VHH binders against Probable flap endonuclease 1 homolog. Designs and how they scored, part 17

Target 1, 350 residues: Probable flap endonuclease 1 homolog, of Danio rerio (Zebrafish) (Brachydanio rerio) (b0uxl7)
Amino acid sequence: MGITKLAHLIHFDAPASMRSKEIGDYSGKIIALDTSIVVNQFRSALPGHLKLSPLAGLFYRTLAFLEHDIKPVFVLDGKPPHQKRAVLEKRAQSTGWSSSQSPNTGSAFNQECLRLLHLMGVPCIKAPGEAEALCAHLAKIGTVNAVASEDMDTLAFGGTVLLRQLNAKRDSEITEYSLPKLLEALQLKYEEFVDLCILLGCDYCDKIGGLGPSRALKLIKEHHTIEGVMEHVNRKTHPIPLNWQYKDARKLFFETPKIDDPVLAWSEPDEEGLVQFLCKEKPLKEERVRGRMKKFREMLLKRRKQREVNMQMGQTRQSRLEDFFPATRKRRAESAAVKESSGRKQFKIK
Below, E stands for the ipSAE of ESMFold2; O stands for the ipSAE of OpenDDE; V2 stands for 0.75 times the mean of E and O plus 0.25 times the DockQ between their complexes.

## First folded at step 7 (VHH; framework vhh_4orz_3)

Design n5 (from m4 with W105F; at its last look DockQ between E and O 0.16; V2 from the best seeds 0.00; counts 0 for: pae O 9.1 > 2, placed apart)
Fold by ESMFold2, look of step 7:
Structure n5 (fold): chain B 350 residues (1-350), chain A 118 residues (1-118)
Amino acid sequence: as target 1 above (350 residues)
Amino acid sequence: EVQLVESGGGLVQAGGSLRLFCAASGFTFSSYDMAWLRQAPGKRREWVALIYWGGDTDYADSVKDRFTISRDNAKNTVSLQMNSLKPEDTAIYFCARYEYEEGDFDYWGQGTQVTVSS
């Protein structure tokens, strides 16, 4: 799934578009997440009675994000596009294995994720189609600051910032991809980049045979479009698929999802509702959930107190700045408003 | 820097015993679940034993009643007492840290070889 070898191409041909980050770098940021990718990361080699369920994993990871002052927005897949279904059916026919969705992304499981995230006070949105497309759109229009996903399709959909390996492991290293820096480094327009992604291989149509990443990039730089590339390749060496539906794939990447811009709000988790759902209806131990919620509330209180100290320090320095540098008053007020609004908007402390 | 260093491996005859040790550093050891896993040549890595941060234990069926996992939070060590060893126990044994809230093992030692001759 995704764009074949795109991460490899970026690593070697556009390394300036990549940055190594830590979870703390995203304090105050709104991050859209493809829920299916998140929950599928909770697989364990432990025996069944010791396994951490995907729902429990989502609960703990969401708390960790909130503790790092991240404002998560979870997105669920809607109906897959027909272009993707056709490619997956052809792959299944070739391998003798029928395409399927993960059990963790079924309709019943999606309803459990919705209920959990509602109880946690975190937005969860069902996309009209691919979750990646909606996540990318939200980043493109500025509703979110970044998309967390393992799927490189996010960049092809126009997602301005992609985070890979966003998790709560204490020593995990997050890779941030910037689409604007990627386009600059490759010297491509977005439309040329989408055609490059299609040449590399995507889930929405077949590809020209025999093209590696370097060759595909060279051809797009020389000829600008798939149409231009087709006019200039040796078709014996690089066979063109019959009835190649690259235009449908291109249309899908360019399409704006048909959904109103959401109103996003984060609220305090409902601990009693969480205990009812996770402990009474599901097998989590109540003591663990309540203990974890106590830790969470203590972390939020500590953050609120630290913000109050920072605002007092800023006001103290503002008075000294204004005494000596009168032009700085506006910067102090804007800084204080951003700090206070960001901190209180995400978490409430009684 | 998180480090897990195994020791105590070696060659032993079937029916014999070995005790493996894992020295942990770079994290608050007492707050983590710890495990031993093993990998025989050409086989998939499998878990052997888990010890929770509170001291409770769990074992794979193949080693239950023969192996005992324990921890010493004062010394930041986890150990595996291996009794009644069988040739099938021949493997590289790895100490691992379990990140409960991520549902995965996140740090591994280099492993220590255990060879059980018949």
Scores: ipSAE 0.238, ipTM 0.599, lowest interface PAE 3.6, mean pLDDT 82
Fold by OpenDDE, look of step 7:
Structure n5 (fold): chain B 350 residues (1-350), chain A 118 residues (1-118)
Amino acid sequence: as target 1 above (350 residues)
Amino acid sequence: EVQLVESGGGLVQAGGSLRLFCAASGFTFSSYDMAWLRQAPGKRREWVALIYWGGDTDYADSVKDRFTISRDNAKNTVSLQMNSLKPEDTAIYFCARYEYEEGDFDYWGQGTQVTVSS
């Protein structure tokens, strides 16, 4: 769910913080991903016994990133904050996923994901808490170039660059959000922005009823804090939740995951290991795994050859400088010819 | 507006073959995962086949090795080749788009009827 209507708010009030990009723009970039988001996409798409193994989904998606020369860093969820429990339960109910999977099953699955990603030669980090928080942190400190997520809370967690639609679409328009530009455009401090996110609605607490994005933004600009907003809102029209845990939510957004600087390394996938794991231990057909790996290798070779050709041709894609400089359409100042109609009103002296 | 239009359904004898087509419009087709779903009378809609934007495919166990999903990004079409059809394959078949933001299929067509006679 993330931050309710934040994308809408940004689109209208801070469009300068958004850029349209292509997947090719992220060639060579290090991108952090919440593993759960990636996996859950595959879980939700396929009902019941027909579900693509979430692991299979992760396998295919990871190869897709690598084929585009993206360097993925997967982050696994740690222990979810207690504030998120209600949201998780609601999601489980909606997806028919019985929350009854023992906390132990989540850990087992995370281990499987870790094993898979290891066999694929991509780094995987276990977060102490929310994976998104760690992803955001990694971006903030410059360990990764961006976070790929559909969850806007990445920005609330302080992620400097958020990429939407990277995971979903090969050739689709990626929307890149810049937190610094967003803050500038909104004329908010980060702390104010976090409070705005809470007012809009987040996964960690309730929100003030009836408070839309525009009003929320205005109130934060005027009063700077949720506390200030609470003092000035009409409680009849904008009811404040009972026992509103906005302070705890705020703390979660400000909380920096304590993690040692991760050593990020990418290596060649272990095909035999993948076959062993996905095909012998899991019910994937060996032919599918090997076929996909073959395709992957072919794509890498093709890319390599293309690079060689491009190098030989001296066609370094000089990013046309023109693409960086928006052609300031010189508004032709239509020289309004001020026709000086010198209407000499002859004052007839009667 | 996103549109998905299925075609190619019909009556076929058991062991026969059909090819379903779906024409997509109103979105960047090449960027989306596409699927075929089916709904038999009195049954819930079930997933049949999926083709990822990257071209990878996946199938329900019930149709595996019999059905083949493919896509033509130039034509904005997704197809389902159905071979060795069984009476159990009788259903309305739907073309669907998977949206990652929604975490589900967000658009589907009106469907095309496939009837497999014994």
Scores: ipSAE 0.010, ipTM 0.284, lowest interface PAE 9.1, mean pLDDT 83
ESMFold2 (binder alone), look of step 7: mean pLDDT 86; pTM 0.860

Design n6 (from m4 with D58Y; at its last look DockQ between E and O 0.23; V2 from the best seeds 0.00; counts 0 for: pae O 4.5 > 2, placed apart)
Fold by ESMFold2, look of step 7:
Structure n6 (fold): chain B 350 residues (1-350), chain A 118 residues (1-118)
Amino acid sequence: as target 1 above (350 residues)
Amino acid sequence: EVQLVESGGGLVQAGGSLRLFCAASGFTFSSYDMAWLRQAPGKRREWVALIYWGGDTYYADSVKDRFTISRDNAKNTVSLQMNSLKPEDTAIYFCARYEYEEGDWDYWGQGTQVTVSS
């Protein structure tokens, strides 16, 4: 899942569309996350109850996001489209590789994620198809402020803001991509950008042979569509795939996911429910879960009290700053004005 | 400050036995899953044995039936009994702690050398 070399192209041809950010920059923001990015960071090959590492990781990462005042919306994949399965099977055949170990991410695991996130008071939505497409749609219609994903497909699906490396680690550097700034920098319409992504390489169809990123960009800027590019490329040096399904890929990127508008609400985590699920039904140590929940509540209380102090200090600071420094200057100015007021007129009034 | 201190390494003849110890401090030891890892010269570090906070144990195939991991929560120690030692068991052995919030080992000690002569 991704657009081949898109991150490279953006870095060199549209750097103004990228920004380095810190997790604190997203305080107060609603962020849609493809749940697989968190789960995959915590995959474990170790035996026994360390197979819980992805579920436990989701628990801990969600608390960290909430501690930073992020409003997360987790999105789970539905059934992948047949176009993607066909491309993946062709690539597996050509590389002689097959997965003998299925990921522990299935329907049962999705239900465990749903239950966990419900107990944590955080929205979790199962997409009708690709999670990336739903995440991008939610950003496009303004329901969320950004999409957190490692997959550049988010931009091709029309996601307006993509965050990479949102992992809540101290000193982590998050890369923010803006689709509007990207389109402006490349001087492309969104539809032209989608065709460019298909030329670069995607998971939904084959690509034109021998066509590099800089040439693909030039051709789209000159000819605007894949159809126009095909009319002008030398087919001996750039062979066209037989029965090339680029139109199906284009259709997938343009389609609006079929889903009702979700009700997004965030509530206090249910600690007793979490202990029941993670510690009594699963083998996590209750002391550790309760200890982490205690720290979470303490951090939220500390943040609330700090904001109350900052609001008081903001008003008091302005008054005391103006009273101490500007008021001291006003007292000296008033003393000087009294001495100098013997010859001055009032200031103009506007 | 989390500390893990390994001891008990040394030189031993093939077929012999050795017992390693790991002293833990600076955390609630009984709440953590622990492991022994090893690194032979010119090879990457690999896990050898795991012991979970509840006492369940797991072993790498290369040491199964020869090594036994155990823990003593009263003494805050992890032990590795190594029997029927082979020259390929020669390595520096590390005691490690698993952290779910990191999804990885977050602390291990300086290690203790085990050398098995033919």
Scores: ipSAE 0.456, ipTM 0.774, lowest interface PAE 2.0, mean pLDDT 83
Fold by OpenDDE, look of step 7:
Structure n6 (fold): chain B 350 residues (1-350), chain A 118 residues (1-118)
Amino acid sequence: as target 1 above (350 residues)
Amino acid sequence: EVQLVESGGGLVQAGGSLRLFCAASGFTFSSYDMAWLRQAPGKRREWVALIYWGGDTYYADSVKDRFTISRDNAKNTVSLQMNSLKPEDTAIYFCARYEYEEGDWDYWGQGTQVTVSS
């Protein structure tokens, strides 16, 4: 899934763009999540792609985020781009997921997720296309602080901050990627970076055969575009795919999801609504839901008390629990004014 | 105490059938996703079949259309009907529970041996 070997490339060629973090570092942060990815994370616990009950997983994971004072924004997939069809089919074949889930089942599930997340008091947005693209966009415009995803496509979509391994586990190490730092470290423009991602391999088109990460990076640095690369690669050693759809892939990465500025709001979970939905309409036991909600409330109270104590001790750590449900003020996108220091050193040739 | 007890394993000829059972106790069975896993000698444990608490089922490609997972919430049991068994199906089969709060498969039984002869 995502950009092939991009994580590897970044690790070796742009380590400065990566940071090790803990879940606690994201207290008070707004994080966009692809709902499908979140659901799939529950599957990672077992060898193989086990599909776990997505609603139950989503319920527990969401509470875990909230318990860490993370403000999650869930994004649901819309219509997948036609370019991704081949990859989706291949994945379906490999995971035993019969592609025959009728488009209707996906819609029903999405509605259930929306309902659940609404009852949990967290914002959920339906993307016009890929959820990851919208997540990336939300980060790019500063609506969210980061995107939590295992998919490196987030960076290709222009997501400014990508969090990997955000599993709401206390002891999990999170890897944070910064796109600006990545571009700086690689000495690439964003457009060049996208072309690099396509050369590495993406979900939307084929790739040049035999072209490894190091070579791909070198070629993009030298030739700046896929077109430039194609003119200079040895076609015998690096075969170019027939009817290579790299332009369509490129366009897809550059496309901004057409969505109105979402109003993001968080509220207290509706326990009775959750019981009605998960226990009456679904077969989850009421005791389990109420027990988990009780624990959630207790944890929130404990955090409040601890904050109060810390405040009294002069340890002003930043985020008041009262700020847990702030009306999202439109953070003005601080336009990173890349000061073009055009230092034209006029070399006077004497 | 959470317990999972597998049964029904044995020796069967290729093309034969077996039905495995798992008896669950010590937890609200109807609220958990359950799976059958298997581990062949010298191989990693792999998932075989999954049944959600809602009743939806999923299968590994290797067993698709041959195996059927089912559950009886009244009896706290999970079953695996295995048809058209192959020598490559030889493994210890485990019943496993997924705990969403922990985000992991937290319990499995001792397993039951399935041997498929050529």
Scores: ipSAE 0.026, ipTM 0.430, lowest interface PAE 4.5, mean pLDDT 83
ESMFold2 (binder alone), look of step 7: mean pLDDT 84; pTM 0.847

## First folded at step 8 (VHH; framework vhh_4orz_3)

Design p1 (from n1 with D104T; at its last look DockQ between E and O 0.02; V2 from the best seeds 0.00; counts 0 for: pae O 4.5 > 2, placed apart)
Fold by ESMFold2, look of step 9:
Structure p1 (fold): chain B 350 residues (1-350), chain A 118 residues (1-118)
Amino acid sequence: as target 1 above (350 residues)
Amino acid sequence: EVQLVESGGGLVQAGGSLRLFCAASGFTFSSYEMAWLRQAPGKRREWVALIYWGGDTDYADSVKDRFTISRDNAKNTVSLQMNSLKPEDTAIYFCARYEYEEGTWDYWGQGTQVTVSS
């Protein structure tokens, strides 16, 4: 479910394109996230029959990003492309296992993620196809600064900056990959890099047999295209797949996602809506959700206060809290019929 | 400071019973899911039983119908009643707290040894 051995190739042949980073380095940055990557970190850690919802993990992780002054844009997968379904079916046939079945709760779970992130005031976009393709596109056109994903496909889709291991854990090391530095180090055009990724192995077509990463890189540098490589490889040592659909795979990596201009806006989380969803409909304890929300508001106040100090000292580039959240007076008015909160005045955004 | 202190372990004959206790302090106990895990010599720690803050329970297949997890929110304790013990139940038993923010167990005690003689 990614480009085979690409991370290894980059480590040995283009290490200058990699950097170790800390989450604080991304303060003020807009980061597109493949939602499934975040959710899977919580889903697969425990036996699946337990009622420990990964939505709770997504809720807490999103607050942590916002506390670090990250502007997240979550992207959900849409319909998988025909090319990927065909490859998965062929792999199932060759291994003797039955065809993959559609996830029983995948669509319903995506709707739960959408509802959660809407309540949190964070953009969540359902991609027309693969989430990675849309994330990469948003980075390529400058709408976001980086993509957080574990899938190396992001680079092949043209994602300018890929972050791996962005999980907000205290001791985690974030690995940043730069596509421009990668292309420079390898001395490849983007189009050549895409063909290299196809030779390394991708989810959208078969690959040439017996062709390792070093050999694939050498052949692309010498011959520039898959077509050129096919003319110069020993076909007995490196058999070419029958009816090899590499052109369809290439087209998929180059394709611009069909999506309307996204509206990216961050607003204050709807705490009462979150309690209804996470605590009344899901098994979270209300006290814990409200306590975490209180901590979140306190952290945002600290950031506003630090921003005011930085403005006095000529620190002009810090992200402004006002760019994300409406004033608490408007939010309080919308909720006042149910409950008044005098404590909100001490957390005003100014 | 979160503290979890296990007790009640010991040596029993196969077919016997033990009740383990875990005393919790330093957090709002009634708001947390609590669990028992165990680790046999040379093996990885494995989940045994879970009790949700609301009192519902879940069990590993290997201990269903033999073990019962319970909690007393007034005393900040979680218990594990272990019946029909088998030699393969021999392990150090740990109580643990689940933390949704980390997606895993964030605190456990030092453990209590359970040894089941054939």
Scores: ipSAE 0.383, ipTM 0.729, lowest interface PAE 2.6, mean pLDDT 82
Fold by OpenDDE, look of step 8:
Structure p1 (fold): chain B 350 residues (1-350), chain A 118 residues (1-118)
Amino acid sequence: as target 1 above (350 residues)
Amino acid sequence: EVQLVESGGGLVQAGGSLRLFCAASGFTFSSYEMAWLRQAPGKRREWVALIYWGGDTDYADSVKDRFTISRDNAKNTVSLQMNSLKPEDTAIYFCARYEYEEGTWDYWGQGTQVTVSS
């Protein structure tokens, strides 16, 4: 899914835009997540006919983020753009998941995700279209600090910071991408970068045949636009798709999702509500859910205590530093009024 | 520490039967879904059977109606009754725990060899 060749291009041509990070580096950060990507990580690991609910995975993953003091913002997919229809159909055919899961089933599952996330006390936003586009937008405007996604389209949508492999595991290496640094490293404008992404292959249109990442980058640097590239490519070696919808794809990447300013609020999870939903309505063992919630509370308490200790130590250090650096009392420069005693010796002239 | 210990493997003729056992320790067994996996030589590990904490079961199509997974929560054991064994069932069989947080099997044992001769 997404611009699959972009990660490779960045690795070779713009490594300065990438940083290795740990989950602890994102403490206190607001991170947008495409809910479908998170859920799919749990679905893909098992045969599709198993009754193992991906909602459970979402539950555990969300708690893990919160335990790391990450503030997650989940985004749900809206109506997919018509340009993505072909890709969706192809995926449905390959996964044997009959697209016949009624548009209603996807909606039902999204409602379950929404309910779960609400019970967990984390904000969830429904995108008007692609969730990834909204995530990217939220990062672009500074509502969130980063987007956690495996989809490189986030960068094409203008997401300023992309986090890959954020799976809430302590030992997992996170790769952080910076769009500004990427653009600088590639010496491209954002518009040129979007065109490059389209040339690399995206979900919204076909691509020029035989055009590799290095060549695509070179052509965009030389000609600045897909139109310019089309004028200079050898059509025999690099066939241009008939009725190539690259302009529509471009428009999608530039389109700003229409949403109201989201009110992002985090609250304490509703354990009883979660037990009702996950254990009574869904087939999770109550003992596991409650056990995990207990662990979560304990971890939060531990963190709180640690913060208190650190604050006390910091105050003690500050007080000690103040004790060591007594405010140098501004020595009042006593203006030595040199009383010039003009002893006028009146020489009495006898 | 989580431990899973498989037993009951061996050599059997085609059409024969075997029963595999797995002893579990180090976790609340009754709260977990348990599975049997297998790995044939030169092949990837594949899922064979799953038993949910509630006792429901699922099977791979290749073993459906031939294999039966069961559990004893009092003894912390999972069993796999294998009937009508075929040469293609030859593999190392693993008992595995499913962890929702991982979205996959997080622990498995050393496995037990099952060899089905023609």
Scores: ipSAE 0.781, ipTM 0.921, lowest interface PAE 0.6, mean pLDDT 89
ESMFold2, look of step 8: ipSAE 0.351; ipTM 0.714
ESMFold2 (binder alone), look of step 8: mean pLDDT 84; pTM 0.837
ESMFold2 (binder alone), look of step 9: mean pLDDT 83; pTM 0.836
OpenDDE, look of step 9: ipSAE 0.031; ipTM 0.342

Design p2 (from n1 with G103N; at its last look DockQ between E and O 0.76; V2 from the best seeds 0.00; counts 0 for: pae E 2.7 > 2)
Fold by OpenDDE, look of step 8:
Structure p2 (fold): chain B 350 residues (1-350), chain A 118 residues (1-118)
Amino acid sequence: as target 1 above (350 residues)
Amino acid sequence: EVQLVESGGGLVQAGGSLRLFCAASGFTFSSYEMAWLRQAPGKRREWVALIYWGGDTDYADSVKDRFTISRDNAKNTVSLQMNSLKPEDTAIYFCARYEYEENDWDYWGQGTQVTVSS
């Protein structure tokens, strides 16, 4: 999935663009998530034939984010681009998931995700196309602080900050990627970077055969464009695909998702609604859902109390600092009007 | 504290049967998917069987039609009936709880040794 060689390239050629972080570092941050990626993480954790509840996973993951004071924005996939059709077909074949999952089943599940996220009080946006493209766009324009994804395509779509391995695990190391730092480190323009991504291999077109990451980077630095690279590669050792759709792929990465300005709002979860949906309509146990919600509330209360204490301590520190630094009263420079009493003693000369 | 205690392992001849038991405590047992895992010498731990909330079951291909996982929610127990045992089934067997928050098996016991002789 995505530009698989990009992470490797970044690690070796642009390590300065990467930072190790903890989940706590993102307290108060707005993070966009591709819902499909989150759901697929639960689907792939165990053998593919297991029928674990992706909705349950989404429920627990979302609460975990909220407990860390992360403000999640979930993005749902829209209509996939035609350029991705080949990759989707190949994936369907490999996973044994008959592509015959009627376009209707994907839509039904997306509706369930939407319902769940609504009941959880977190914003959910439907992308016109790929969710990753919209997530990246939201980050680019500053609507969100970062994109949490395992797909490196986020960077190719222009996402300014990518978070990998953002999960509910307390001890999980998050890798943060900065696109601006990446571009600086690679000494590439964004357009050149996109072309590099295409050369590395993306979901939207074929790639030049035998072209490794290091060579691809070198070529794009020298020739600046795929067209330039094509003119200088040895076609015998690096065959160019027939009818190579690299221009269409490029266009997809540059395309801005057409959405209205999203109103992002977070609200308290609807526990009764969640129980109705997850437990009565779905097979989740009510005791588990309610238990988890109780824990969630307790954590929020604890956080609130801690904030109150910290505020009180800060006020006490500020008051103490004010006590220690008495406002230096501006000494009014008393202008000593030196009254020159010129006592002209008129010596009466006799 | 979450506790899982496996029992019922032993030495058995190929073609024989064993029944493993796991006693669970410290959590709402009925609200969790439970599994059996196994680890053979020098091999990675592998998933063997899973039982869902509703009682549905899944099995690894290697044990399908030979092993049966079941649960008793009243007793907080999960069992693994193992039939037609093969030398390749020799392993330490673990009872494990699945946790969605961890997206993994978050608790397992000390395990019980199953040895199948040829």
Scores: ipSAE 0.532, ipTM 0.803, lowest interface PAE 1.1, mean pLDDT 87
Fold by ESMFold2, look of step 8:
Structure p2 (fold): chain B 350 residues (1-350), chain A 118 residues (1-118)
Amino acid sequence: as target 1 above (350 residues)
Amino acid sequence: EVQLVESGGGLVQAGGSLRLFCAASGFTFSSYEMAWLRQAPGKRREWVALIYWGGDTDYADSVKDRFTISRDNAKNTVSLQMNSLKPEDTAIYFCARYEYEENDWDYWGQGTQVTVSS
């Protein structure tokens, strides 16, 4: 789900907006994540029979992010928009697509995620609506540096930086998308880009039939709006949905989530609380959890010591650099003054 | 070095039985979920049976009530008792270790061939 073929369009028509990155490039960054997407990735790894996989996965993934000096912010979905539920049901009926996706909106499971993340000392925020919309908003206003998601509609919501495949594996190939560079490369305003996404296909309304990415982009560049495109397409080749709700979809992408400014804070994980929750109340093996926590603490200690060394070396180098350059700058300035002053005709001998 | 070594495969008649064994070494065996996977010719590897570190088990629908997975933590072994075998059970069977942090099987053996003739 998301925006149909948007990744393909970006790859061919706006490759300058994409970058390959490594997880180390995000050291020190605050990254918002849609919790349901992360949890669902773990749930779908096995056919529905490994009961602890989603919570265990969230635990381990969060530790890995923290080890890489990433400050994660997890966002939970609120009530989904009416438009999305209707479209997904209609598409599932028409294509035979059916998912026994366990809802991530179950109150008990969401509370387990909240408790886990609280014990881990990382922020978890419940969105008023779609988590992706709040994640994108947080990036747009600068509260977070990026959104980690597999869902391309993050860009349509105005998310300034989208990271795909942020999974903390050793050889992770993360793809970073920049919305500003995307808009520049396509020569589109954000509002035109949103209409393009709707033409490509989104979760909030039907789409015009038969429009591929190249045709949709051309039409938006020529006509600027869905309204203009509708006036110029051959309706036999490109049938327009009856009572097409594209204005409602547009409104959702433009909507600013109504939230208070979040206060984000990260603290050390509560190992004894984690063991109580994951091992005493849930059936994870205490030895594995404690061993992983020991590794985590050792990694953090090593990072702290390395930072202390780097600060000492950087401060020493900075001091030597200042001593070196101040005298040179004075001599350079006197030489430049001689050049700038007409009629002097000579530099001072050193 | 994590090692998983399967054995016990062979040719059997439909309706027959076979027991597979997996010897595990190089890790704390008693702390891990273990599984049997299988791969028929030209098909994707699929999950067959799972045993949790605490002894609970789970099975794919296609083998439920015919296959039994068990473990012996003292010997670091996993076994799969396969009864009422069908030609559809013909595959290479792999012993695998599950790792929550990888969200996947992180180690499996070379496999043992099971062939069920009609």
Scores: ipSAE 0.387, ipTM 0.740, lowest interface PAE 2.7, mean pLDDT 82
ESMFold2 (binder alone), look of step 8: mean pLDDT 83; pTM 0.834

